# Designs tried in a protein design chat: VHH binders against CLA biosynthesis isomerase (cla-dc). Part 18

Target 1, 281 residues: CLA biosynthesis isomerase (cla-dc), of Lactiplantibacillus plantarum (Lactobacillus plantarum) (p0dx41)
Amino acid sequence: MASFIASDQDVKNFLTAPSMNDQEGIGFAYATDEAVLKALIPAPLKLMAPVVCGYVVHMGKPTFSAPYLEESLFALVSYKDKMMGAYPINLLLHGPGAESGVIAGREGAGIPKKLADDIELRRNDNSATATVERHGKTLLNVSWTAGELNDPSIMKQFAGQLALGKEAEMNSFFYKYDIDQHEDGTNHFSNVQLVATQLRSLADQVEPGNLSIQLESTDDDPFGELKVLKPLGAAWFHFDTSVMFNTLKLDEVDAATTMPKLLTGRYDRSFFNPKAATYII
Key: E = the ipSAE of ESMFold2; O = the ipSAE of OpenDDE; V2 = 0.75 times the mean of E and O plus 0.25 times the DockQ between their complexes.

## First folded at step 7 (VHH)

Design d2 (from bV16 with S31R; framework vhh_vobarilizumab_d1; at its last look DockQ between E and O 0.42; V2 from the best seeds 0.00; counts 0 for: pae E 4.4 > 2, unsure alone 64.3 < 65)
Fold by ESMFold2, look of step 7:
Structure d2 (fold): chain B 281 residues (1-281), chain A 125 residues (1-125)
Amino acid sequence: as target 1 above (281 residues)
Amino acid sequence: EVQLVESGGGLVQPGGSLRLSCAASGFTVSRNYMAWYRQAPGKGRELVAGISSGGSTSYADSVKGRFTISRDNAKNTLYLQMNSLRPEDTAVYYCARGDTFYIKYSGDYEPFDYWGQGTLVTVSS
């Protein structure tokens, strides 16, 4: 029977490794302004390339929730020249499992997740589109057409990131933190930590092609800061399995220099300006 | 330009058989979800049979065991074999193209973007 008190078995089940199985959609990469992207990367992570990668996918069989759609834009980074992986700048979720996905990611690894108002992912034959809408604008409009990449010279690097038929491991880097309240009611940040989640994924479908992408901004989601200087390529892909099997605590970092780079991906303007909480319905 | 053209309808007596065809142009039938729908006089459209890009088939309970959906990839054509026809099967039959993949959780969901003009099947003594 249901209770506010979980059984011992429920607690054990809660602690099992999460999987984002049956993941399908559009992945893409484009060149952007190196100085702008580098400035968004908190120390001690280092930017590896002036490239934004991203995706719009359906998480078809997550082990922790109903299905949901997810968008992300991320940079390719290195930790101390030893670990390489993704640094997601944002993630937007939509669908019946989205609330659970936000809660799990925020609490588990400090993942910068917010809810989108709408995400659409559509494929017909050899072409696909996706849109992500939030707070009155289409923040992301992406299209894939099967065939040649926009920049064919990157084919080897692009194909290697989604190696068909092989399990691939990927690190994703995030920052966790606490918010503590002083006795006078004011808040401060503490325990700001760099973590890495480790995923093992099996791609059983990868179809490279041409990217068309447009980004827009709202005050809450300034996607346009990550300017598209040159589309590089896109792919339609399917991951049969994707298991988060490990989370590493890597470093404690300085709150004053780090937190300004974390807030926008996690909070809307209403947290900074009381007048920004006006809503029209 | 995408076109779907149904043929093979007609008058048939109860217990008879009929094969409907849907010739497709402007896209590849085997890469899309394809379906047959029917609409009897005074009723809404109902799904009769579907076939996925991978070849998996599904049927409405009212036709299961009597109707067979199939496709010919070389001819880019969808078929509906209808056996043991009953007067209740009288309807205009439509073929439809669905998306290869389409997920949207809010607003109108438009799973079929192209429909044929229909072919009339009449089952009477």
Scores: ipSAE 0.202, ipTM 0.705, lowest interface PAE 4.4, mean pLDDT 88
Fold by OpenDDE, look of step 7:
Structure d2 (fold): chain B 281 residues (1-281), chain A 125 residues (1-125)
Amino acid sequence: as target 1 above (281 residues)
Amino acid sequence: EVQLVESGGGLVQPGGSLRLSCAASGFTVSRNYMAWYRQAPGKGRELVAGISSGGSTSYADSVKGRFTISRDNAKNTLYLQMNSLRPEDTAVYYCARGDTFYIKYSGDYEPFDYWGQGTLVTVSS
């Protein structure tokens, strides 16, 4: 009989080596305003290039949930000029496993995840498209056409990270924090911590191509802030396996200076102002 | 023009094996989601197996461990290896191309846009 009580073994197995296996979709990169992007990167992370990277993928066989679709925009950053990796600015999830994915990511790893209203991913032979919708607006429209990258120079930062047929490790940087409610009803952030989640992935398919991308904004999802100055390239890719095998605690950071950069990816404006909840479904 | 042509069907005894082929033209099999469906007499069409462009495979529970979907890129052909056949596997088997590998979890959509004419598989003593 189903029970609200988990076994001791279940507790021990909680989110053990969470894996996003059978990932398939579009990865992309485009040039953006350096100053704007840099401003979004919390200290002590350092922006490596004025490039926004992203993906829209189907997670076919996650170990912690049913399948789901996921969108992400991230920057390439470094920590202390030693560790390089991705700093996800936002993630949106959609599908049967989206709830679990959001919960696991947010509570487990401090990942800025929210639920999309809809995500679509389509591939027709030598082309693919993806759309991300939230709060009645298409926030992201991306297309991949098989062939050459818009700018081959991005291969080192984009296509080069996808080692075909080889396991590759990558760092993803996240910030974790605590929330405490005071007796006056106010909530306060504390114990803000930079962490690096380490991923090991096996790409078995990578097909470079031309990128077309469009971004739109809402108050809750200001994708347009990361303006597309120049599409650089896209790839259709498939990860057979992708496992989060470790998380490193790197640094404690100041809440006052860090939290302003973290909230939007995690919370809608209604969290700050109830009157901002104007979306009608 | 997109075309799918199934072959390999026939009469087989229970426990026997068949290999179905689906010759594709007008598109590249390896760059599309492909599937096998079957329709038994008096029943609706059901998904048997699928293969993504990335090569990930999926199977109906009823055929897991017995059927294998694969493709030959050079021949642009999809295959269904059927082992340990049972009378309940009797059906017309159809090859289908995924509708642009369409992944959508909300709303109505057509998952497949092209179908073959089918090949009859009869499992009988």
Scores: ipSAE 0.378, ipTM 0.715, lowest interface PAE 1.0, mean pLDDT 93
ESMFold2 (binder alone), look of step 7: mean pLDDT 79; pTM 0.791

Design d3 (framework vhh_vobarilizumab_d1; at its last look DockQ between E and O 0.33; V2 from the best seeds 0.00; counts 0 for: pae E 9.5 > 2)
Fold by ESMFold2, look of step 7:
Structure d3 (fold): chain B 281 residues (1-281), chain A 124 residues (1-124)
Amino acid sequence: as target 1 above (281 residues)
Amino acid sequence: EVQLVESGGGLVQPGGSLRLSCAASGFTVSSNYMAWYRQAPGKGRELVAGISSGGSTSYADSVKGRFTISRDNAKNTLYLQMNSLRPEDTAVYYCARGDTFYIKYSGYEPFDYWGQGTLVTVSS
């Protein structure tokens, strides 16, 4: 494309459903403080377990960008006791497709994505490690070793998502919002709403094992608030296909009670505190 | 004990061909990412060609179309066929073993096992 003007065909292609094909990496779960985790979950979502789940994966063939690495920490939640799924607290992206992934996710569904300074994902035979770095610290250091889980109780939460060769569907819940400016240049929030993005995924590799995990905080990414009280388990997985086939608008929600729990997923402390600055060279 | 032993280097005229071999012991070549690197005098090591555990191959731009990486699973041996050799190809060539999966977009992460190298000299 040699023009700022997209063709009609380009616009049509832009409207197709995105896929995150060829996803591979480490998934994990650990127990954390229930009160701390519950406080992070905006109404009307309800926390289902005092467990943080997460992953570090390579998004090998996304339809909207070049490949990238992605980290997430998420809670298991329900909406009105009828729909259950993941509520991502954060996502950090790194690699050639990462900028496009942040833009697409934020604009499409309010996904709380930021760029990491570095992500590494490595496996040899029956062990794997991943690291995520941002703003001067390694926020996440995770290892998987094939074999026994630390605590097999996490199987209840992931049973349908871990089945080899069988398509599984999962909801991901996000709070989408707009920031509009008043005529005087000040900001206000609008259209704050709960959505669910529905994915259909086909796993062709799932290898459970032991988790070792360490978290650290920076002022901008307080991962350590979600303390690791007990590692529960990890798995190495590959999804051949993962298609976003549906998005549902579930509720409009109150900005005043909701936005304090959403802003740190997209913005750093320098946006909120005139005495905070982040300069990265 | 993991061992990688290169052979097949030597002196060759410009335009000539050589085939390098890397005999592996202590592990299975087909289960690992394998690569050839080279190091010219006074230079750092550079990737020449790689082959994944699944058989996918990759090549440096400078050798694409002239070099071919392959393996023989029965002999547990990695090969580099070098055709149309140029004086710029003069280097010590190393066989290397990597992990079955590794992705990092920043920083250098070399392979975990290397051979001792075989010298290729291209001159008349």
Scores: ipSAE 0.011, ipTM 0.476, lowest interface PAE 9.5, mean pLDDT 85
Fold by OpenDDE, look of step 7:
Parts: structure tokens; C-alpha cells; sequence
Structure d3 (fold): chain B 281 residues (1-281), chain A 124 residues (1-124)
């Protein structure tokens, strides 16, 4: 019987080893402005390369939701030369499971997730395309054509993320924080914490190819800030399994210096200025 | 030109097995989402099994554990192994391809190409 009350067992099982299984879509990498990208990376993380990585994938069998599509742009970063991994700058989700995906990611892991208006992913034979739309604009248009990478020199960096036929562990860095409303009505951020979420994934398909990519910006989604200077490559890939099996608390960081870099990926400008809510659905 | 040609249908007794084949031409089976559908007399067409380009498989509840979808890349052929057949499995079985493996929302766009179908009759 349906109930608003969860069982004790349900509580214990809450987001246990959340998995994004049966992922399929386009992964890509392109060169961008180093200074711009560095500016987006919060301390103490360090940018490893002036490269933006991303993906548009279908999450076919998530353990916590219905299927959904997801886009992400992320940087390759290091933490005190001890850990390397991805720093997602933004994630957009679309589809029946998108709500759950956004909630789980944001509340559970501090992931900068928002809902897209639409995400489309298509493949036929040796080519694929993806588009991401939000607030009436196509923010991302990406295509993959099977074959050689635009720049084969990035193979090590790009392929390293996709260990074909072998389980690979990856770190994703996120910042968690608290929000407190004061008596004057203002909200304040506190307890900002850098965490590393550890993922174990199994890629059973990786098809390298040529990347074509276009980015556009809105005030709420300034994808164009990460300008495409040079496409480096793309791959069609499939993850049979991808499990978030652990999260490490790494550091507490200063809210004042960190939050400016975190807000856009999480909130539209209307959160800062109600008049900014100009998008008409 | 894209073509799908099903074969392997026929009359089989309950509990028997059949293997359906779908020979594809004009495209690469392993690079596309492929599916088997069936249509029983007086009923609508229903999904039986699907296989993604990545090899992920899915099945209708009614056939889980009994049917297996697979492909031979070298032959560019899709297969449906049907075991423990039941009278209710009687139908014309169709091979289908999405011209574009189209993912929107959580669904797939209807398949663009279909075979002519092959009749499977399960009766004592």
C-alpha cells in the first residue's frame, strides 16, 4: 500500500550505491581558454589541462530513478597532487528520471545539476548527434563520427576515462554546502566542503571518432564561456555499470571565495534577482 | 537501401524452440538499436526484445528467461532464440531497426524499418 511513510528498511536503503547503469552516448573533449577554465575551478582543486570534457548520455538503468538523459561539462583536476579526477561544472538532465536524478545528485552528493528543457541523442551507424536545450536555446550541439580523433595526442587523457572491458575507478569532485536563512530574510552559505565521489564503471563499448561541437550561452547557462578553441575528439561509449560506491570528505573551504563559482551550475539568475526570470515557457 | 529479412518461423509444439533470424543489409546491425516485435492475431504489435548498439538487452516480461536476443556482427544478422514456447507466443514476429537510435526523454522513437515478418505458430 502506498504511504507517505517510508519503512526503516527503506531509510537504510536510501541511495545505497547509486548506479547509473546502461549508459550510452557521446563523450567528448575540446581545448578551451586556460585562464577562463582555471577561474572556474575552486580551490584547492587544480586544473590539469586546458581541456573541457563532456558527455551526453542516456542513463538507461539507473538504480534510483527512471531512465533519463544527462549532459555534463567537466574539467580534469587534481587535489593536492594526491587525487585526480573530474570536476563537473554543470549537469543538465532531461526525461522521466531527471527529477530524481537532479534531487539525488544535488541533495545526496552536492552535484551541480539542473533540468534541461530538452536533450536529444541520436545515432545511426557510424555517426551520432546530441543537442541540449534550456530556456529556449540550444546550449550544446555535438556530433560524433566514427574514426580518428581530431587530435590523437589526447588519446591518453580521453581514453583514460574509458577503460574498455575493465572496471575503472574515477573520482568526481563536488562541493557541498549548507544554506541558512537569517532573520532579515537573507540566505547564507556555510559549511562548504570539498568531496570526492568515487565511481566504478565498466565500459564495454568505446568507439573513438571525430568531434564537432557548438556551444551557446544564456545568462543561466553560460556554456559559451568555455569557448571551443579546438575540438580534440569524441567517442561513442557504453557503460554497462557505473556505481558511486563512496564519497570522501576532503576539505572545508571558505564560502565567500568558493560559492561564486558554484552557484551558476546549481541556480538560475532568478535566485539572485527575481527580475531575471524572463524565460517564457 | 536498408532491408530487413526475417526467417526461421514455423510450426512448433508447446515447449519447443525456434531461432529467428533477421538478415540486415544497408546498415550495420551492431551500430544500431535493434528489436524484435510480435503481433498476435487480433492484438497489437508488442515489443519482445531489444538490443542496443552497446549490447544491452531488454525483454518483455512475458518472454524473460525464455527468449534471447543476440546478433552476429560478421553476418550482420539479428537473432531471437525462443525456448519453452507457448501457444500465447503465436504471432508474426518482426525485426525492427531505428533508422536513428533516437533517445528522447526515456523512450525510443518508433522504428523506421521493419521486416516483412515471420510467422511463429505454437500449437499441439
Amino acid sequence: as target 1 above (281 residues)
Amino acid sequence: EVQLVESGGGLVQPGGSLRLSCAASGFTVSSNYMAWYRQAPGKGRELVAGISSGGSTSYADSVKGRFTISRDNAKNTLYLQMNSLRPEDTAVYYCARGDTFYIKYSGYEPFDYWGQGTLVTVSS
Scores: ipSAE 0.033, ipTM 0.501, lowest interface PAE 4.0, mean pLDDT 91
ESMFold2 (binder alone), look of step 7: mean pLDDT 79; pTM 0.794

Design d4 (from bV16 with T100Y Y109T; framework vhh_vobarilizumab_d1; at its last look DockQ between E and O 0.35; V2 from the best seeds 0.00; counts 0 for: pae E 6.6 > 2, unsure alone 63.6 < 65)
Fold by OpenDDE, look of step 7:
Structure d4 (fold): chain B 281 residues (1-281), chain A 125 residues (1-125)
Amino acid sequence: as target 1 above (281 residues)
Amino acid sequence: EVQLVESGGGLVQPGGSLRLSCAASGFTVSSNYMAWYRQAPGKGRELVAGISSGGSTSYADSVKGRFTISRDNAKNTLYLQMNSLRPEDTAVYYCARGDYFYIKYSGDTEPFDYWGQGTLVTVSS
C-alpha cells in the first residue's frame, strides 16, 4: 500500500549517487561580453574565459526521476586558481521528470533550477535543433550542424571533458544557502556556502559541428544579457553515464554580496515583487 | 530520397529465431533515431524496439530479453534479432526513422517521418 511514510532504508538511500545517465543532446559555446559575464560570477570564483557554455539535453535515464529535458548556461571558472569547473548560471527543466530534477537539484545541491514551459530537442541526420521556452518566449534557439566548429580553437577548453570512451571528472560550482523568516515577515539569507559538486561522466558519442544560436530575454530569464558575440562551436554528445559522486564544501561567503547574483537563476521576479507576476499561462 | 526497406521476415516455428534487416538510403542510420514497429492482425501498430543516435536502446516489455535492436554503420542497416519467437509475435514488422524524441507539456513524443513497407513475420507450429 502506498504510504506517505518512507522507510528507514529509503531515507538512507535518498539521492544516493544521483546520476543523469543516457544524456544526449547539444553542447555549445559562444563568446560573450567579458565584463558582463564576469559580473555574474560570485566571489571567490574567477572567470577563466569570456565564453558562455551551454547544453540542451535529454536525460534519458536519471536515477532519481523520470526522463526530462534540461537546458543550462554556464561559465568556466576557477577556485583559488587550482580547481576548475563549470559555474551554471541557470538551468531550465521540462518533462515528466522535471519536477523531481528541479527539487533534487535545488534542495540537494543548491543548483539554480527552474521549470521551463517547453523544451524541444530534435535531431535529423547531421543537424539538430533545440528550443527553450518560458513565460511565452523562446529564450534559446540553438542549432548544430555536423562538421567543423565555428572556431576550432575552442576545442582546447573542452578536450578533457568530452574525451570519447573515457571517464572524465568535472566540477560544478554551486552556492547553497538558508532562508529564515523574521517576525516582521521578511526573509533573510544566511549560511551562504560555495560548494563543488563532482561529476564523473562517460561520453560515448561526440560529434563536433557548427553552432547557430539565438538568445532572448524576459525579466525572469535574461538570457540576452549574455550576448552572443561569436559562436564558437557545438557538439552533439551522448553520456552513457554521469554521476554526481561527491560534493565538497569550499567556502562560506558573504550573503549580501553573493545573493544578488544567485536569485535570478532560482526565482522569478514575483518573489521580489508580487506585482511582477504579469505572465498569464 | 529517403528510403527504408525491410527484409528477413518469414514463417518460423515457436521458439525459433529470425533476424530482420532494414536497409536505409538517403540518410545515415547511426545519426538518427530508429525504431522497429509491428502490427498484428486486428491490432494497432506498436513500438517493438528503438535505438537512438547515441546507441541507447529501448524495448517493449513483451519483447525484452528476446529481441535485440542493432545497426551496422558500414551497411547503413538496422537490425532486429528476434529470439524465442512466440505466436503472439506474428505481425508485419516496420522500421522507421524518427526525429530524436522530444518532450512537450503533454508528454514524450517520438515523431517518425519515414516508414518501410514492412516484412511479415509468422510464428506458427
Scores: ipSAE 0.029, ipTM 0.385, lowest interface PAE 4.9, mean pLDDT 90
Fold by ESMFold2, look of step 7:
Structure d4 (fold): chain B 281 residues (1-281), chain A 125 residues (1-125)
Amino acid sequence: as target 1 above (281 residues)
Amino acid sequence: EVQLVESGGGLVQPGGSLRLSCAASGFTVSSNYMAWYRQAPGKGRELVAGISSGGSTSYADSVKGRFTISRDNAKNTLYLQMNSLRPEDTAVYYCARGDYFYIKYSGDTEPFDYWGQGTLVTVSS
């Protein structure tokens, strides 16, 4: 029966490890300005290459929401030269499960999620395209055509090997924090910490190909700062399962040097500038 | 380039059977989502049956158990076997091809990119 009070079983189910099952779409990589990308990476993470990776995918059977479409741009990073993985700079969500996906990710792991106005993902035969729109512009327009990678030598260095039918483990790095109020009424950040989520994924489809990509900026989403200097490649993929099975607390970090690199992926200009307003209906 | 040509419609008595064919050219039916739709006079088009690229089938409740969608990969042809026909099955039947994958939650929603010209099925005494 419906109630504001959850049952004991509801609470137990809520605590089950989240999965992003039936994930399908376009993954891609391109070369960008090293100094610009390095500046976005909070310590103690270190940038491994001047490459932006990303995706536009359908999350078909997430355990925490209805289905939704998701975009991300991420860097390849290491922690203390021993753990390697993704550092997502942003994620934009759209669709019936998107609001729940933002809530789950923000509260669960500090994931930099916002809502897009629209996302489209389309494939026919051996080509696919995706678009991501927010606040007056198409932020991302990406196409994949099956066949040759744009730059196979560089792409192989950073794409890693994804074996069909075998589980792979991947790290994703996020920063979590609290916002608390002082005795004088002003707010401050506390408990700013680096975490790593660990994913176990099973790929049953990976089709490499040629990337075509365009990025644009709005005041709220400065995607164009990460210039496309050279497209490297793309792939169409399907993960049957992707389970977030572990989260590691790695470091407590300095708020003053870290938070400026976290806010834009999580908040719009209206949070920073009382003269900024956005009305989307 | 892409063409879908339906055939096999006609006049049939209640309780009878017909097999509709859809000959495809310019693409491979087994690599696409394929469907049959119908439109009765004065009504909108309704989905009758679909078959995925992987071979999974689906049916409207009104035809389940009576109609069977299938394909012949060697002939690049989609079929609809219609048994136990009723007067309410009278309609123009259309063959359609959909994208292998297409998701958009806002804006225009056209799930199929190519349609045949249709074949008339009339169920009457």
Scores: ipSAE 0.063, ipTM 0.592, lowest interface PAE 6.6, mean pLDDT 86
ESMFold2 (binder alone), look of step 7: mean pLDDT 78; pTM 0.785

Design d5 (from bS2 with W102F; framework vhh_surovatamig_d1; at its last look DockQ between E and O 0.52; V2 from the best seeds 0.00; counts 0 for: pae E 4.9 > 2)
Fold by OpenDDE, look of step 8:
Structure d5 (fold): chain B 281 residues (1-281), chain A 126 residues (1-126)
Amino acid sequence: as target 1 above (281 residues)
Amino acid sequence: EVQLVESGGGLVQPGGSLRLSCAASGFTFSSYYMSWVRQAPGKGLEWVATISTGGGSTDYVDSVKGRFTISRDNAKKSLYLQMNSLRAEDTAVYYCAKVTEFTYKYDSSTGSFDYRGQGTLVTVSS
């Protein structure tokens, strides 16, 4: 029987080993302006390459939600030369499980997630397309065509991460923080912390191909800031399993210098200015 | 050449069960969504169920929800349809179909088909 009261066992099971199973879609990489990308990365993380990576995928069998579609743009970064991984700049979700996915990610791991107006992913024999829409604008158009990468040299960077039939571990870096409202009504950020979420994934399909990509911007989602200088490649891929099995607390960081880089991925401009709450839907 | 071969059809009483199988060849089976479709006597082709490449996502026509289960074995290049609680209205030739194009949307999944097998007849009658 449904209840507003969770059992003790439910509490213990809360987001236990959250897994994004049956994940498939388009992964891509393109060259961008190094200075711009570097500026988006909070300290102490360091940019590894002037490349933006991304994906549009269908999450077919998440353990924490119904199915949903997800888009992400992320950079490859290092932490004090100790570990490397992905720094997601943004994530947009759409579909029946999108709400749960957003909540789980934001509260569980500090993941910058928002809801899209629409995400579509289409696949035929030799190609696939995806579109991401938010606030009345198509922010991302991406196409994969089976065959050769735009730049074969990128294979060295990505092929090693997607070993077919072998479990691979990857780090994703996020920042967690607290929000405190003061007596004057203002909200302040505190306890800003860099964390690394560890993922173990099993790819059972990887199909390289040619990338076509277009980005557009709104104030809430400035995708165009990450200019496409050169498409490098795309792949259709499928993960049978992808489990977040651990989250490491790495460093506490300064709120004043860090938060400006975190807010856009997490909030719309209406959070900063009530007059910005007018959107085209 | 793409080949799909259905099997497992037959005569069954109402309330009974059948398991259909489809053997696929001539294409990379694991890369495609697969579907079951059926054609009842005197009626047009009706979509029944679809399954994703990895098998993690499934969709069904409303009339068979809770009764039918689509599954696949990529290693065996096989598609299955477990049919329980069969009804007279389920009488049809059942076809295995390769999905040519699949689209993920927020409200539904859509697909088109290019190949189907010879079909297997399922007759539900008392």
Scores: ipSAE 0.454, ipTM 0.751, lowest interface PAE 0.6, mean pLDDT 92
Fold by ESMFold2, look of step 8:
Structure d5 (fold): chain B 281 residues (1-281), chain A 126 residues (1-126)
Amino acid sequence: as target 1 above (281 residues)
Amino acid sequence: EVQLVESGGGLVQPGGSLRLSCAASGFTFSSYYMSWVRQAPGKGLEWVATISTGGGSTDYVDSVKGRFTISRDNAKKSLYLQMNSLRAEDTAVYYCAKVTEFTYKYDSSTGSFDYRGQGTLVTVSS
């Protein structure tokens, strides 16, 4: 029987580790302005390269929701020169599972997820395109064509990280925080913490190729700040399994220096100036 | 010059099993998603199952989930459909198809198929 009160078994099932199984789409990388990208990276993380990576994927069998499409742009970073991984700047979700995906990611690891108005991912023979739309613009238009990378020399540097049929582990870095209310009724940030989620992924399909990519900005999503100076390459990939098996709490960090770099990936202009915001409904 | 040759159909009783095969030539088989589609007499085509280039992603129409298994052998350029627990509603001509296009877009997800074989007839009758 349905109830607002969850059973003990429901609570137990809720605590099961999430997996993003049957994941496929376009992954890509491009060079961007180093100073701009470096400025976006909060203090204990260090930028490793002036490169934006990203993807547009279909999450076919997530354990916490119906299927959905997801976009991300992320930087390559290190923590204390010993842990390396992704620092996602944004994630946009669309589809029947997207609302649940945003809730799970926000609450589980502080992942900067918003809903897109539309995402399309289309494959035709040995090429593919994806578009991501939000608040009146196509923020991202990306294409992959199977074959040579735009910069073939970058494949040599990354070749050891493509392992078909074997599990690979990846770190993703996020910042979690609380919003607490002062006695005077105003809010403040507390418990601002760097965390790392750890994924095990099994790739059974990786098809490298040429990248074409365009970015645009809206007031709510300034993707164009991460300008494309040089496309490096793309691939079509499929992960059979991708399990979030761990979340590490790393450092407590200063709210004043950190939160300005976190808010726009998580909130729209209406949180900052609702009278200036423009919405399409 | 795409050629798709289906085989393995026949007459079976309800609850029986068949394994369909498709021999492919005239294209780089390992580079394409492949599907099975079927057509009951007097009906339109129905998508049955799709498999990714490496075989790691599969999807099925709801009516066959748990009963049918799509597979491929890229070295042999062959596509297979294992059909178990067959029902009268599975009676159709089954075609092997090369997937020419598919789209993930929530409100209009569709695919395009190149099916040019004669098909193989599956009849499920008591």
Scores: ipSAE 0.185, ipTM 0.684, lowest interface PAE 4.9, mean pLDDT 88
ESMFold2, look of step 7: ipSAE 0.169; ipTM 0.680
ESMFold2 (binder alone), look of step 7: mean pLDDT 81; pTM 0.822
OpenDDE, look of step 7: ipSAE 0.293; ipTM 0.668
ESMFold2 (binder alone), look of step 8: mean pLDDT 80; pTM 0.809

